# VH-VL binders against Mucin-5B (MUC5B), part 1

No score or structure here was measured in a lab: all are predicted.

Target 1, 171 residues: Mucin-5B (MUC5B), of Gallus gallus (Chicken) (q98ui9r863to1033)
Amino acid sequence: GTCTVYGNGHYMSFDGEKFDFLGDCDYILAQDFCPNNMDAGTFRIVIQNNACGKSLSICSLKITLIFESSEIRLLEGRIQEIATDPGAEKNYKVDLRGGYIVIETTQGMSFMWDQKTTVVVHVTPSFQGKVCGLCGDFDGRSRNDFTTRGQSVEMSIQEFGNSWKITSTCS
Below, numbering starts at 1 at the first letter of every chain, in headers, positions and changes, except where a header shows other numbers; antibody chains are not in Kabat numbers.
ipSAE, averaged over its two directions, is called F for ESMFold2-Fast, E for ESMFold2 and O for OpenDDE. V2 adds 0.75 times the mean of E and O to 0.25 times the DockQ between the complexes of E and O.
[cut] marks letters that were taken out.
The coordinates of atoms that the task and the answers printed are left out; those that the model quotes come from them. Centres of patches stay.

## First folded at step 1 (VH-VL)

Design e02 (framework fv_emapalumab)
Fold by ESMFold2-Fast, scan of step 1:
Structure e02 (fold): chain C 171 residues (1-171), chain A 122 residues (1-122), chain B 111 residues (1-111)
Amino acid sequence: as target 1 above (171 residues)
Amino acid sequence: EVQLLESGGGLVQPGGSLRLSCAASGFTFSDYAMSWVRQAPGKGLEWVSAISYSGGSTYYADSVKGRFTISRDNSKNTLYLQMNSLRAEDTAVYYCAKEGYYEWGSDYFDYWGQGTLVTVSS
Amino acid sequence: NFMLTQPHSVSESPGKTVTISCTRSSGSIADNYVQWYQQRPGSSPTTVIYEDNQRPSGVPDRFSGSIDSSSNSASLTISGLKTEDEADYYCQSYDSSYHVVFGGGTKLTVL
């Protein structure tokens, strides 16, 4: 399945559901640290709207990718890799292809960022039912894409989006 | 096409209040900061107020601070300016202005509305 | 916290080049981007230059912007003057507190 963020605040979930959501916090875009897979989680992708320089308008996304032994921070075309376990083997590769920063894991998650507001996350079919976040649960049914962090299904986009916020990051 | 349409202007007595609206279309309203800029008859442009894309930050010219309140409703693609304690010197055409796209830190205005006239007179 | 000062009026003949200055009273002109707007009588302003020297799509290359830190000024230069260039021109910047500052405006007369 493929999940896309585009034009700042426009989403297409892994199950093909489209919606618009804008917030001022850090949000979990996609992860596999979800109920029924918490102990076997391999990635978490966090996004935040970024205003460049002194602008009051959104110009890009700030993105953090969290893996078992590493964290990658993406902001304004820069890549910062932080080893959270310096002795561990990396399970991912970073490359630049056609203007996109591309990050691929050995577990079957691919991430692409145009260094602005477009993000594409691809997961292999083995992730079906194991992912959660703004990108949805990848269960092959679009009606379940608005599943909140508390595992309830909501039709309110704002309530759905806010359920995936990281509360300590809000202003 | 990008359109900004102001409304709510008119004649008001000194000390009175008016609420201006700006209806936006043709772009993703919630992505952009918005401003109100005014122009007194025969005079230059004067910035009044700005609001961030989310509505979480607001800024005011010293001449209107404490009297005017800028706000936005992103679900309705609408910008507002609540004007209280109006004075004769607030008489002006009020323009709604959209911040343009850029790579880094610019508050330039790429689109302007047609303006709405506010006349404060006894 | 600062003012942007423009000449009240400038005049030049068709086909010639004119330059309009915008001088910052405090702090460096280079501290913040400068934009230029054109306003014809009865019309809303339109952007002719943004971020010191960039032209929006559709603005002729006769319009150019520059920064001169030694005079603490920005300049709008219009070459090959046409009668339709007759308008008021405003420079604009912003301060460190996100306050937008406009110059007083320059009336360009093309005769």
Scores: ipSAE 0.005, ipTM 0.514, lowest interface PAE 10.9, mean pLDDT 84

Design e16 (framework fv_emapalumab)
Fold by ESMFold2-Fast, scan of step 1:
Structure e16 (fold): chain C 171 residues (1-171), chain A 123 residues (1-123), chain B 111 residues (1-111)
Amino acid sequence: as target 1 above (171 residues)
Amino acid sequence: EVQLLESGGGLVQPGGSLRLSCAASGFTFSSYAMSWVRQAPGKGLEWVSAISGSGDYTYYADSVKGRFTISRDNSKNTLYLQMNSLRAEDTAVYYCAKSYLEYSSSWYEFDYWGQGTLVTVSS
Amino acid sequence: NFMLTQPHSVSESPGKTVTISCTRSSGSIADNYVQWYQQRPGSSPTTVIYEDNQRPSGVPDRFSGSIDSSSNSASLTISGLKTEDEADYYCQSYDSSNHVVFGGGTKLTVL
């Protein structure tokens, strides 16, 4: 399944649901450290919007990818790789392809960033029903099941987004 | 095991007040939206109110809006319904119900229900 | 605001198939997920179908749910009917303003 973040806070979930969300905290974009996953978690992607200039436009996203033994920080068009366990081997590869930074794990997750505001996350079918976050749960139900879901004004996208905030980052 | 135990029901005069409680155990209470659903004797189910896991967002049926207040104390794993200005038509068994999905905007998919507590409003 | 209309009662013999309908009065039935609950006398409701057609763990595959946009209805179908299936059945949905609606309930009698 594919999840996309684009432009000024626009999202398309793994199940094809589109929504707009802007927040002032760090948010879990996608992870498999979820109650719906019986296996051990393997990744977490955290996203934060960075506004620049007086026009309130977003210049670039700040993104952190967290793995068991490594962390990747993406900020201001740059990549920083950090070994949280220096003795462990990497379970991912980094490539630069047509202006995108591409990160692929051996567990079936791939991540693309245009070094600005576009992010694409792909997970293999083995992650069906095992992920959570702003990208949704990739629940494995038919596309017809998705079409029965209406968007509620009171069950707002803002409330949904805030359910994935990392409260300590909102200070 | 998930358990929901309601209490606080009883006989009350029209215009009176009652506070219902629902003690929850067996799951991370603060991660799930909770609802109150009632059933008048011999009648069907009627949704009353819902509250988010954080307690920051609440919703009410039009028939109880302004009279009932839903709240929760996550430190005590307890859901509350404060019922004021009670009317004969509020007579019902009141169930607390747990949402199915953790951290979901889908609050109204109930997986567990309490045993219910009877509220009787009569003169 | 809308209503969900169910038949008041249905009856069928053991081993047969029964279908209970749930019709939405305004807006599309496909706009919001439909759940189905089973309630025996003196008992709390239990979920037999969620999100239109999904079964909770422990619910037999004899229970199935479906949506028909042309009739603006959801249906609960119980095949291989057993005496233990005798109960009241409620459909439930919601709207974009968080108005949660239950159907009036259908009493299933297995004779």
Scores: ipSAE 0.000, ipTM 0.476, lowest interface PAE 15.5, mean pLDDT 81

Design f04 (framework fv_fezakinumab)
Fold by ESMFold2-Fast, scan of step 1:
Structure f04 (fold): chain C 171 residues (1-171), chain A 124 residues (1-124), chain B 111 residues (1-111)
Amino acid sequence: as target 1 above (171 residues)
Amino acid sequence: QVQLVQSGAEVKKPGASVKVSCKASGYTFTGYYMHWVRQAPGQGLEWVGWINPDSGGTFYAQKFRGRVTMTRDTSISTAYMELSRLRSDDTAVYYCARSEYYYDSSGYRYFDYWGRGTLVTVSS
Amino acid sequence: QAVLTQPPSVSGAPGQRVTISCTGSSSNIGAYYDVHWYQQLPGTAPKLLIYGNSNRPSGVPDRFSGSKSGTSASLAITGLQAEDEADYYCQSYDSSLSGWVFGGGTQLTVL
């Protein structure tokens, strides 16, 4: 499945549900540290909107990808790789293709960023029902895409988005 | 309310090991990194390392590699730091401190809550 | 010795302004890693005072402010009060060490 972020806060979840959400915090876009898979999680993708200096529109995204042995920070075309376990073998690779920064893991997650506001996340079918975040739960049913962090299904887009915020990053 | 409660003061001889505990409450223990920072009497702060309580993964400052081991017990929301082959210059207050799991776009995360510290005295 | 350089002491009279500097290098502050500041009152654990260069946690008065320029950061305290007597530490991340680093600390005396 494929999840896409584009333009001024537009989303398409792994199950094809479209929604618009703008927030001022850091948000979990997609991860597999979820109730059905918490002890076997392998990745977490965090996004933050980078305003155009006026807090009116999004100019770009700031993105952090967290893996067991490393972390990658992406901002304004910069790539910072931080080893959290320098002795471990990396389970991902980083490439530049066209205008995109591309990160692929050996576990079947791919990430692409145009260095502005477009992000594309692909996960293999082995991730069905194991992912959560703004991208939804990839269970093949769009009705469950608005699952909050507390495992409730909410239809309010604002409540859904706010449930995936990282509270210490707000304001 | 977030609290980090540390174990009591320890007095050890050179060559011994010490194990300090930090019990967390008021938040989801597995949702945050736990760091250890020490401070020798009258001196500054020195970062020792961190543990991810969810995965059990650890990262240690180069100075302490081979002598420090960090562990946790999720059933009681407690993190541990064990320092072996103690020297007199290991005499310090050892703090546990919490940070977010990820690094924000501004850089590495700050330490938002600290334990009260555990004094470890290594006497000859 | 400390990786980040702070003056060992600073002093001021009540109501005055003091500034505490924190000087780094190209592997930390100069690599765009943010600076955080901690206040340590005598006999207590450090407390977060400023994070992300210039942000204040809830409960920290407006008298405290932070800034960053190039390889250096500074903490400014205005309207100095007796209860501000403490040690102040800056903190950043260092990419060459792959870890958190602290300044040597600055002891503030309110005369």
Scores: ipSAE 0.000, ipTM 0.523, lowest interface PAE 13.1, mean pLDDT 83

Design f05 (framework fv_fezakinumab)
Fold by ESMFold2-Fast, scan of step 1:
Structure f05 (fold): chain C 171 residues (1-171), chain A 119 residues (1-119), chain B 111 residues (1-111)
Amino acid sequence: as target 1 above (171 residues)
Amino acid sequence: QVQLVQSGAEVKKPGASVKVSCKASGYTFTDYYMHWVRQAPGQGLEWVGWINPNSGYTFYAQKFRGRVTMTRDTSISTAYMELSRLRSDDTAVYYCARDYTIEYWFDPWGRGTLVTVSS
Amino acid sequence: QAVLTQPPSVSGAPGQRVTISCTGSSSNIGAGYDVHWYQQLPGTAPKLLIYDNSNRPSGVPDRFSGSKSGTSASLAITGLQAEDEADYYCQSYDSSLYGYVFGGGTQLTVL
């Protein structure tokens, strides 16, 4: 399944559902730390809404990829890799290709970022029903893509998006 | 230059099936969704469904579920739409149209395939 | 019936301005989904005219403009020319249908 984010708040979920969402917090874009898979989670991707006020209208996504032993921070076209457990082997590789930063895990998640506002997340079929976040739950049923953090299916895009906010990051 | 070339007109009897093709060129076939949209004579546009040519995943409008099947052949950059159990009200021009994976609009469109269902 | 409502016809003289409305509901345009417009010349396939409410593809004259407000969108054509005579369709996405929706189409006659 492929999930895509482009421009200012345009999304396409793993099940092909398209929607627009803008928020002012950090949000969980995709993760496999979800109900029925919490103990076996391997990744979490956090996306921050771009606030252009003081940036002179130069907007780019702030993205954080969190793995068991490492964290990758993407900001202002730059990459920063942080070992949260320096003794552990990492389960991913980072490549730079053309204008894209490409991150691939050994578990079957791939992430691409154009260093601006386009993000593409790909997960193998083994992740069906095991992912959650703004990208949806990849269960082959697009109606479930608006499942909130509390596992309620919401019809409102704004309520769906806000259910995935990281409250401590809100202004 | 991006082009979508569709198969020729079809005349079918009620109850039959029709399979329309759409051959893409001028871009990477697997990078864009392919949609099918129909238009009955003198009527408006009606969305049928989409296929992701990379994965083969499909999604169909509720009205067509159980009667439509979308497939593709990546070796020849061709998408297919098969509609079964045809009725006279399925008479329409069927268009394929490319969609960006992140957007909601269709560009370009194929020329269309007229499917006539008559006894 | 079409999910998005358009007037069936509109007419104007060369050089005039016409506006074509597209009315939706809370599950589509009102839910924030973008509106796109297509021009269909007689006997031809539709062609993208406006995308994401107000953007023009390369090659589309700036006489064509789009806007969106609340549950509705509109297409404005200024400086009408004979070659603008066509059917115009709006398109969006509907969250309650989990699918793409079109307006019923508006036939523009240049008098």
Scores: ipSAE 0.005, ipTM 0.477, lowest interface PAE 15.3, mean pLDDT 81

Design f08 (framework fv_fezakinumab)
Fold by ESMFold2-Fast, scan of step 1:
Structure f08 (fold): chain C 171 residues (1-171), chain A 123 residues (1-123), chain B 111 residues (1-111)
Amino acid sequence: as target 1 above (171 residues)
Amino acid sequence: QVQLVQSGAEVKKPGASVKVSCKASGYTFTGYYMHWVRQAPGQGLEWVGWINPNSGGTFYAQKFRGRVTMTRDTSISTAYMELSRLRSDDTAVYYCARDRYEYGYDYWYFDLWGRGTLVTVSS
Amino acid sequence: QAVLTQPPSVSGAPGQRVTISCTGSSSDIGAGYDVHWYQQLPGTAPKLLIYGNSNRPSGVPDRFSGSKSGTSASLAITGLQAEDEADYYCQSYDSSLSGSVFGGGTQLTVL
């Protein structure tokens, strides 16, 4: 399944549900550190909106990918790779293809970023029901893509989005 | 030894200000948020706010906005909480407590606490 | 007023089991934020007892355990000992307040 972020806060979940959400915090876009898979989690993707000057319009995204032994920080076309465990083997590759930064893991997650506002996350079918975040839970049912961090299904997009915020990053 | 050492007890009159210190030792001061929590006599714990010692950024609970100021001095690994326009109901033990900072992870639990500073507000 | 609701007191005899509840709302525990527990012995600062719903810090006996379901969490203490007599506080994060929130505290009496 595929999750897309594009333009001014537009989202399409792994199950194809579309929604609009703008927030001022860092948010968990997608991860597999989720209920029933916490001990086997392999990735976490965090996004933050980078505004166009003083406008509420989004110019670009700041993106951080967190893996077991490393972290990748992406902002304004720059890539910073940080080894959090320098002795461990990497489980990913970073490529530059045209205008896109592409990150592929050995576990079946692929990430693409146009260095502006478009993010595409692909996960293999083996992740079905094992992911959570703004991208949803990839269980083949679009209605429960608005599952909060607490595993309740919310009708409010704002409450859904806010449940995935990283609290220390909010103003 | 990893510890938080707080300043001694204070007695203040209504309308005065008090500044409590919390000196960290045995760990990287800038690697942890410092929170302040108070406890009135015989009452429960009440969160006041936090400071990020690395950036100097702060966030305060709504109840204390306009009266509380948190600062730090990284050269001596010390955090401060100043509360102004004191009232008798500000009488409490004020604790500093650390919260691990790591980007992408919200810990929000306090694994190390100072021993508390009793602030008594009386006329 | 405390944001999270705890019973003001619980009691048990030595060797018994007690549980202390902690009830929140859709903006804190119900939003999926972790619950942490602190033990406060008379005249001392609070001490971390359980973090991340169910994890024990080094030095905390396995008689103490935590769990979380829906908008509530609970602390279980088995094999009660006289030294367990203390105040117990739950704590979480509340998204509506954008800050840490505590329960009102529960006084445990070992009879």
Scores: ipSAE 0.013, ipTM 0.627, lowest interface PAE 7.9, mean pLDDT 86

Design f09 (framework fv_fezakinumab; at its last look DockQ between E and O 0.05; V2 from the best seeds 0.00; counts 0 for: pae O 9.9 > 2, placed apart)
Fold by ESMFold2, look of step 2:
Structure f09 (fold): chain C 171 residues (1-171), chain A 119 residues (1-119), chain B 111 residues (1-111)
Amino acid sequence: as target 1 above (171 residues)
Amino acid sequence: QVQLVQSGAEVKKPGASVKVSCKASGYTFTSYYMHWVRQAPGQGLEWVGWINPYSGGTFYAQKFRGRVTMTRDTSISTAYMELSRLRSDDTAVYYCARSKYTYYRFDYWGRGTLVTVSS
Amino acid sequence: QAVLTQPPSVSGAPGQRVTISCTGSSSNIGAYYDVHWYQQLPGTAPKLLIYGNSNRPSGVPDRFSGSKSGTSASLAITGLQAEDEADYYCQSYDSSLSGWVFGGGTQLTVL
């Protein structure tokens, strides 16, 4: 399944549901560390919008990818890898392809960022039912994509989006 | 069945060193990080550091850097923590605990080794 | 002094609900690091109770639940039993210290 973030707060979920969400905090875009899932996860992708000066349009994103023993921070085209154990074998690869930053894990998650506002997250079918976040739960039924962090299906897109907020103190 | 069997209680004088062992069984020893956590009498838990038994790499909490050394012997699936220049406030129960990866929970703990530092 | 703040004690009657708070900062609980909870019965080693903020390992009753919001986490215990009398510790990773931090512990008394 493929999840896309594009433009000024536009999303297409792993199951193909399109929605708009404008948030000014850090949010979980996608992860397999899901609250209702007893399996341990392998990735967590956190996204924060950066506004352009006076226009308040989104110029670029701050993105953090958290893996089992490492994190990757992406800001303004800069790639910062932070390993909690530098001697550990990495379960991911970072690459630069045609101006896009590409990060792929051995477990089947692929991440691509144009260094602006376009993000594509792809997960192999083995992740079906194991992911959550703004990208939805990849369960093959798009109506379930609006599962909040509290595990209830909500009708409001704003409530859904805010349930994936990481830092409540940013309000 | 995962087990972490620790060495027996130790009584030491200030200025001495102590080496505590933690023998692992029931899993692949080199596939999990080994942490050390201490608990002074009547007090809470304090993380000391970890060792990666596969590589031998270590990381210590700042408070213990320069006094702690963590090692392992993969042939007997045993991790060690040595604390030097002991002082009375090092009196504690020292636990070993494992985690699959560095951000992960400590899913199994040893029973602890009491180290008493007194003159 | 602990990096994560817990109440030193809580109490409740059998069958009651209690909660134990765990307050941290933006460098630990307030970031993307999970909160884990450990139960320590008197004279024993800690035992994993809740991991990944809200998950129960096998053998932990469903009356134990966890949550995380903002810079804090909470452990809830419903249907209190005498066997729940123990010390409870929260744990998170702290990026500013590059290491694990524990709460100061909460002594639960079942009346």
Scores: ipSAE 0.304, ipTM 0.759, lowest interface PAE 3.8, mean pLDDT 85
Fold by OpenDDE, look of step 2:
Structure f09 (fold): chain C 171 residues (1-171), chain A 119 residues (1-119), chain B 111 residues (1-111)
Amino acid sequence: as target 1 above (171 residues)
Amino acid sequence: QVQLVQSGAEVKKPGASVKVSCKASGYTFTSYYMHWVRQAPGQGLEWVGWINPYSGGTFYAQKFRGRVTMTRDTSISTAYMELSRLRSDDTAVYYCARSKYTYYRFDYWGRGTLVTVSS
Amino acid sequence: QAVLTQPPSVSGAPGQRVTISCTGSSSNIGAYYDVHWYQQLPGTAPKLLIYGNSNRPSGVPDRFSGSKSGTSASLAITGLQAEDEADYYCQSYDSSLSGWVFGGGTQLTVL
């Protein structure tokens, strides 16, 4: 399954559902730390998509990838790795390929960023039904891709998006 | 036993070019970024740029854009930095330094290459 | 001229505690970028001393410690020894300059 973020707040879920969402908080784009995943989680992708004041403005992305023992912060096309446990083995690798920052986990998640506003998250079939966030659950059904963090299906994109805020206090 | 072995000292005239090499050993060359940092005599450290040995991608400090070119030869695990249109204030010790990723720390350094620019 | 500000020099007697400050701004240290520290002995290349604000590489004594708060970082050396006499540099990244930045360096003299 492939989830895509592009332009100013344009999304396409793992199951191909498209929607637009603009927020000024940090949101879970995709993760496998989900209620329906009985296995240990392996990744979390957090995205901050600041609303653009003008249609011609380019929105900047702040992206954070969280793994078992590491955190990677992406800003302005650059990479910073922050190890929560410096001695622990990493379950991911990072590379720069043709203008894209590429991060791949040993469990089959791949993250690509054009260092601007385009983000592509790919997960192997082993992740079907085991992921959640703005990208949906990758269960092959697009109708339930707007499932909130509270496990309800919403028709309001704003409510759906806001449900995936990292913190409840930010707007 | 990571080692970064740099080429010998260079003496150049103003307007000339210099190419410094850095041979890496003791680790997978393409798995780490290679940075260049210089230090003028009696001065502090100044970042020049980096190269991704795997892809060949580079990024230079604004100050050096248009004058610096970083390359690598993966077959011999060697990184190169070429600086053109040399001037007297380019006189410095040039270091290669390894980092895991772009913002990662410089965990290993070469011993440096002195480049002297004088008329 | 250095983006990060360090005191030009510090001094201490053997056995004492000294601190070296590294002051940045919201575009570097304050923008969640980690601070690293390097020790440069006379006539040698810099050596990684502290990484990720407060972590010590193997071989670095626990007399050396680092911290970060807001837009500033600090290197502390306890039980000062003669062998600690060197130049010390802090390092981070600045988003406004799109580049790696160093402090101006601090010369530590052991009295």
Scores: ipSAE 0.006, ipTM 0.593, lowest interface PAE 9.9, mean pLDDT 89
Fold by ESMFold2-Fast, scan of step 1:
Structure f09 (fold): chain C 171 residues (1-171), chain A 119 residues (1-119), chain B 111 residues (1-111)
Amino acid sequence: as target 1 above (171 residues)
Amino acid sequence: QVQLVQSGAEVKKPGASVKVSCKASGYTFTSYYMHWVRQAPGQGLEWVGWINPYSGGTFYAQKFRGRVTMTRDTSISTAYMELSRLRSDDTAVYYCARSKYTYYRFDYWGRGTLVTVSS
Amino acid sequence: QAVLTQPPSVSGAPGQRVTISCTGSSSNIGAYYDVHWYQQLPGTAPKLLIYGNSNRPSGVPDRFSGSKSGTSASLAITGLQAEDEADYYCQSYDSSLSGWVFGGGTQLTVL
């Protein structure tokens, strides 16, 4: 399944549900450190809106990807790779294709970023029901894509989005 | 069943070295980091460092750099922590514990090895 | 220095609710790293009590719960029982140290 972020706060979840959400905090976009998969989690993707200088518009995203033994920080086309275990085998590759920064893991997660506001996350079918975050739970049912961090299915997009915020990061 | 079995208590004089072992069973030894954590009597937990049993790579907390060496023997699924130039304030229970990732929880712990450093 | 701050002691009567705080910084809890909690009964090794901020391992009763907000985390114990007398430690990863940090520990006394 594929989750897309585009424009100014537009989302399409892994199950195809579309919604609009704009916040001023850092948010968990997608991860597999979720109930029913915590012991086998392999990635966490965090996003934050990045303003265009003095403009009120969101011109790009700041993205942090956290893996088993590495962290990747992306901002304004810059890639910072941080090895939390420098001796470990890398389980991902970084490439630049057609203006996108592409990060692919050996576990079946692909991440693409246009260095602005478009992010595409693809997970193999083996992740079905194992992911959570703003991208939803990839369980084949769009109705429960708005599952909060507390495991409640919410009608409110605002409550759903706020359940995935990292509170200390709010500005 | 996951088990981490540690070596027995040691009594050492200041200036000596001690080598504590942690034998793992019930899982793939090379698939998890092995951490060492110590606890002085009546005090809190203090992280010493980790070893990646697959690569032999290590990382030590700044306080212990130059005095600690972590190794492993994959043929017997055993990790070792050697602490040299012992001081009286190194008296502590030393625990081994495993984690899947460098930033993830310690899900199984050894029973601990008491190291007493006294003159 | 990247030290997680816990109150040194908390107390409660049987049946009551207690909370234990764990305060970090932007390089650990605030840097998206999960908080884990360990229970240490007298004379024993620490035991994983809560992991990934709010998850319970099998065998941990539901009266133990964890939460994370900002640069801080909390462990809540409801329906306090005598056997809960123990030391409780929070733990997170610190990116500036590239290593693990523990809280100073909280001794829980059941009255």
Scores: ipSAE 0.407, ipTM 0.812, lowest interface PAE 2.9, mean pLDDT 87
ESMFold2 (binder alone), look of step 2: mean pLDDT 94; pTM 0.951

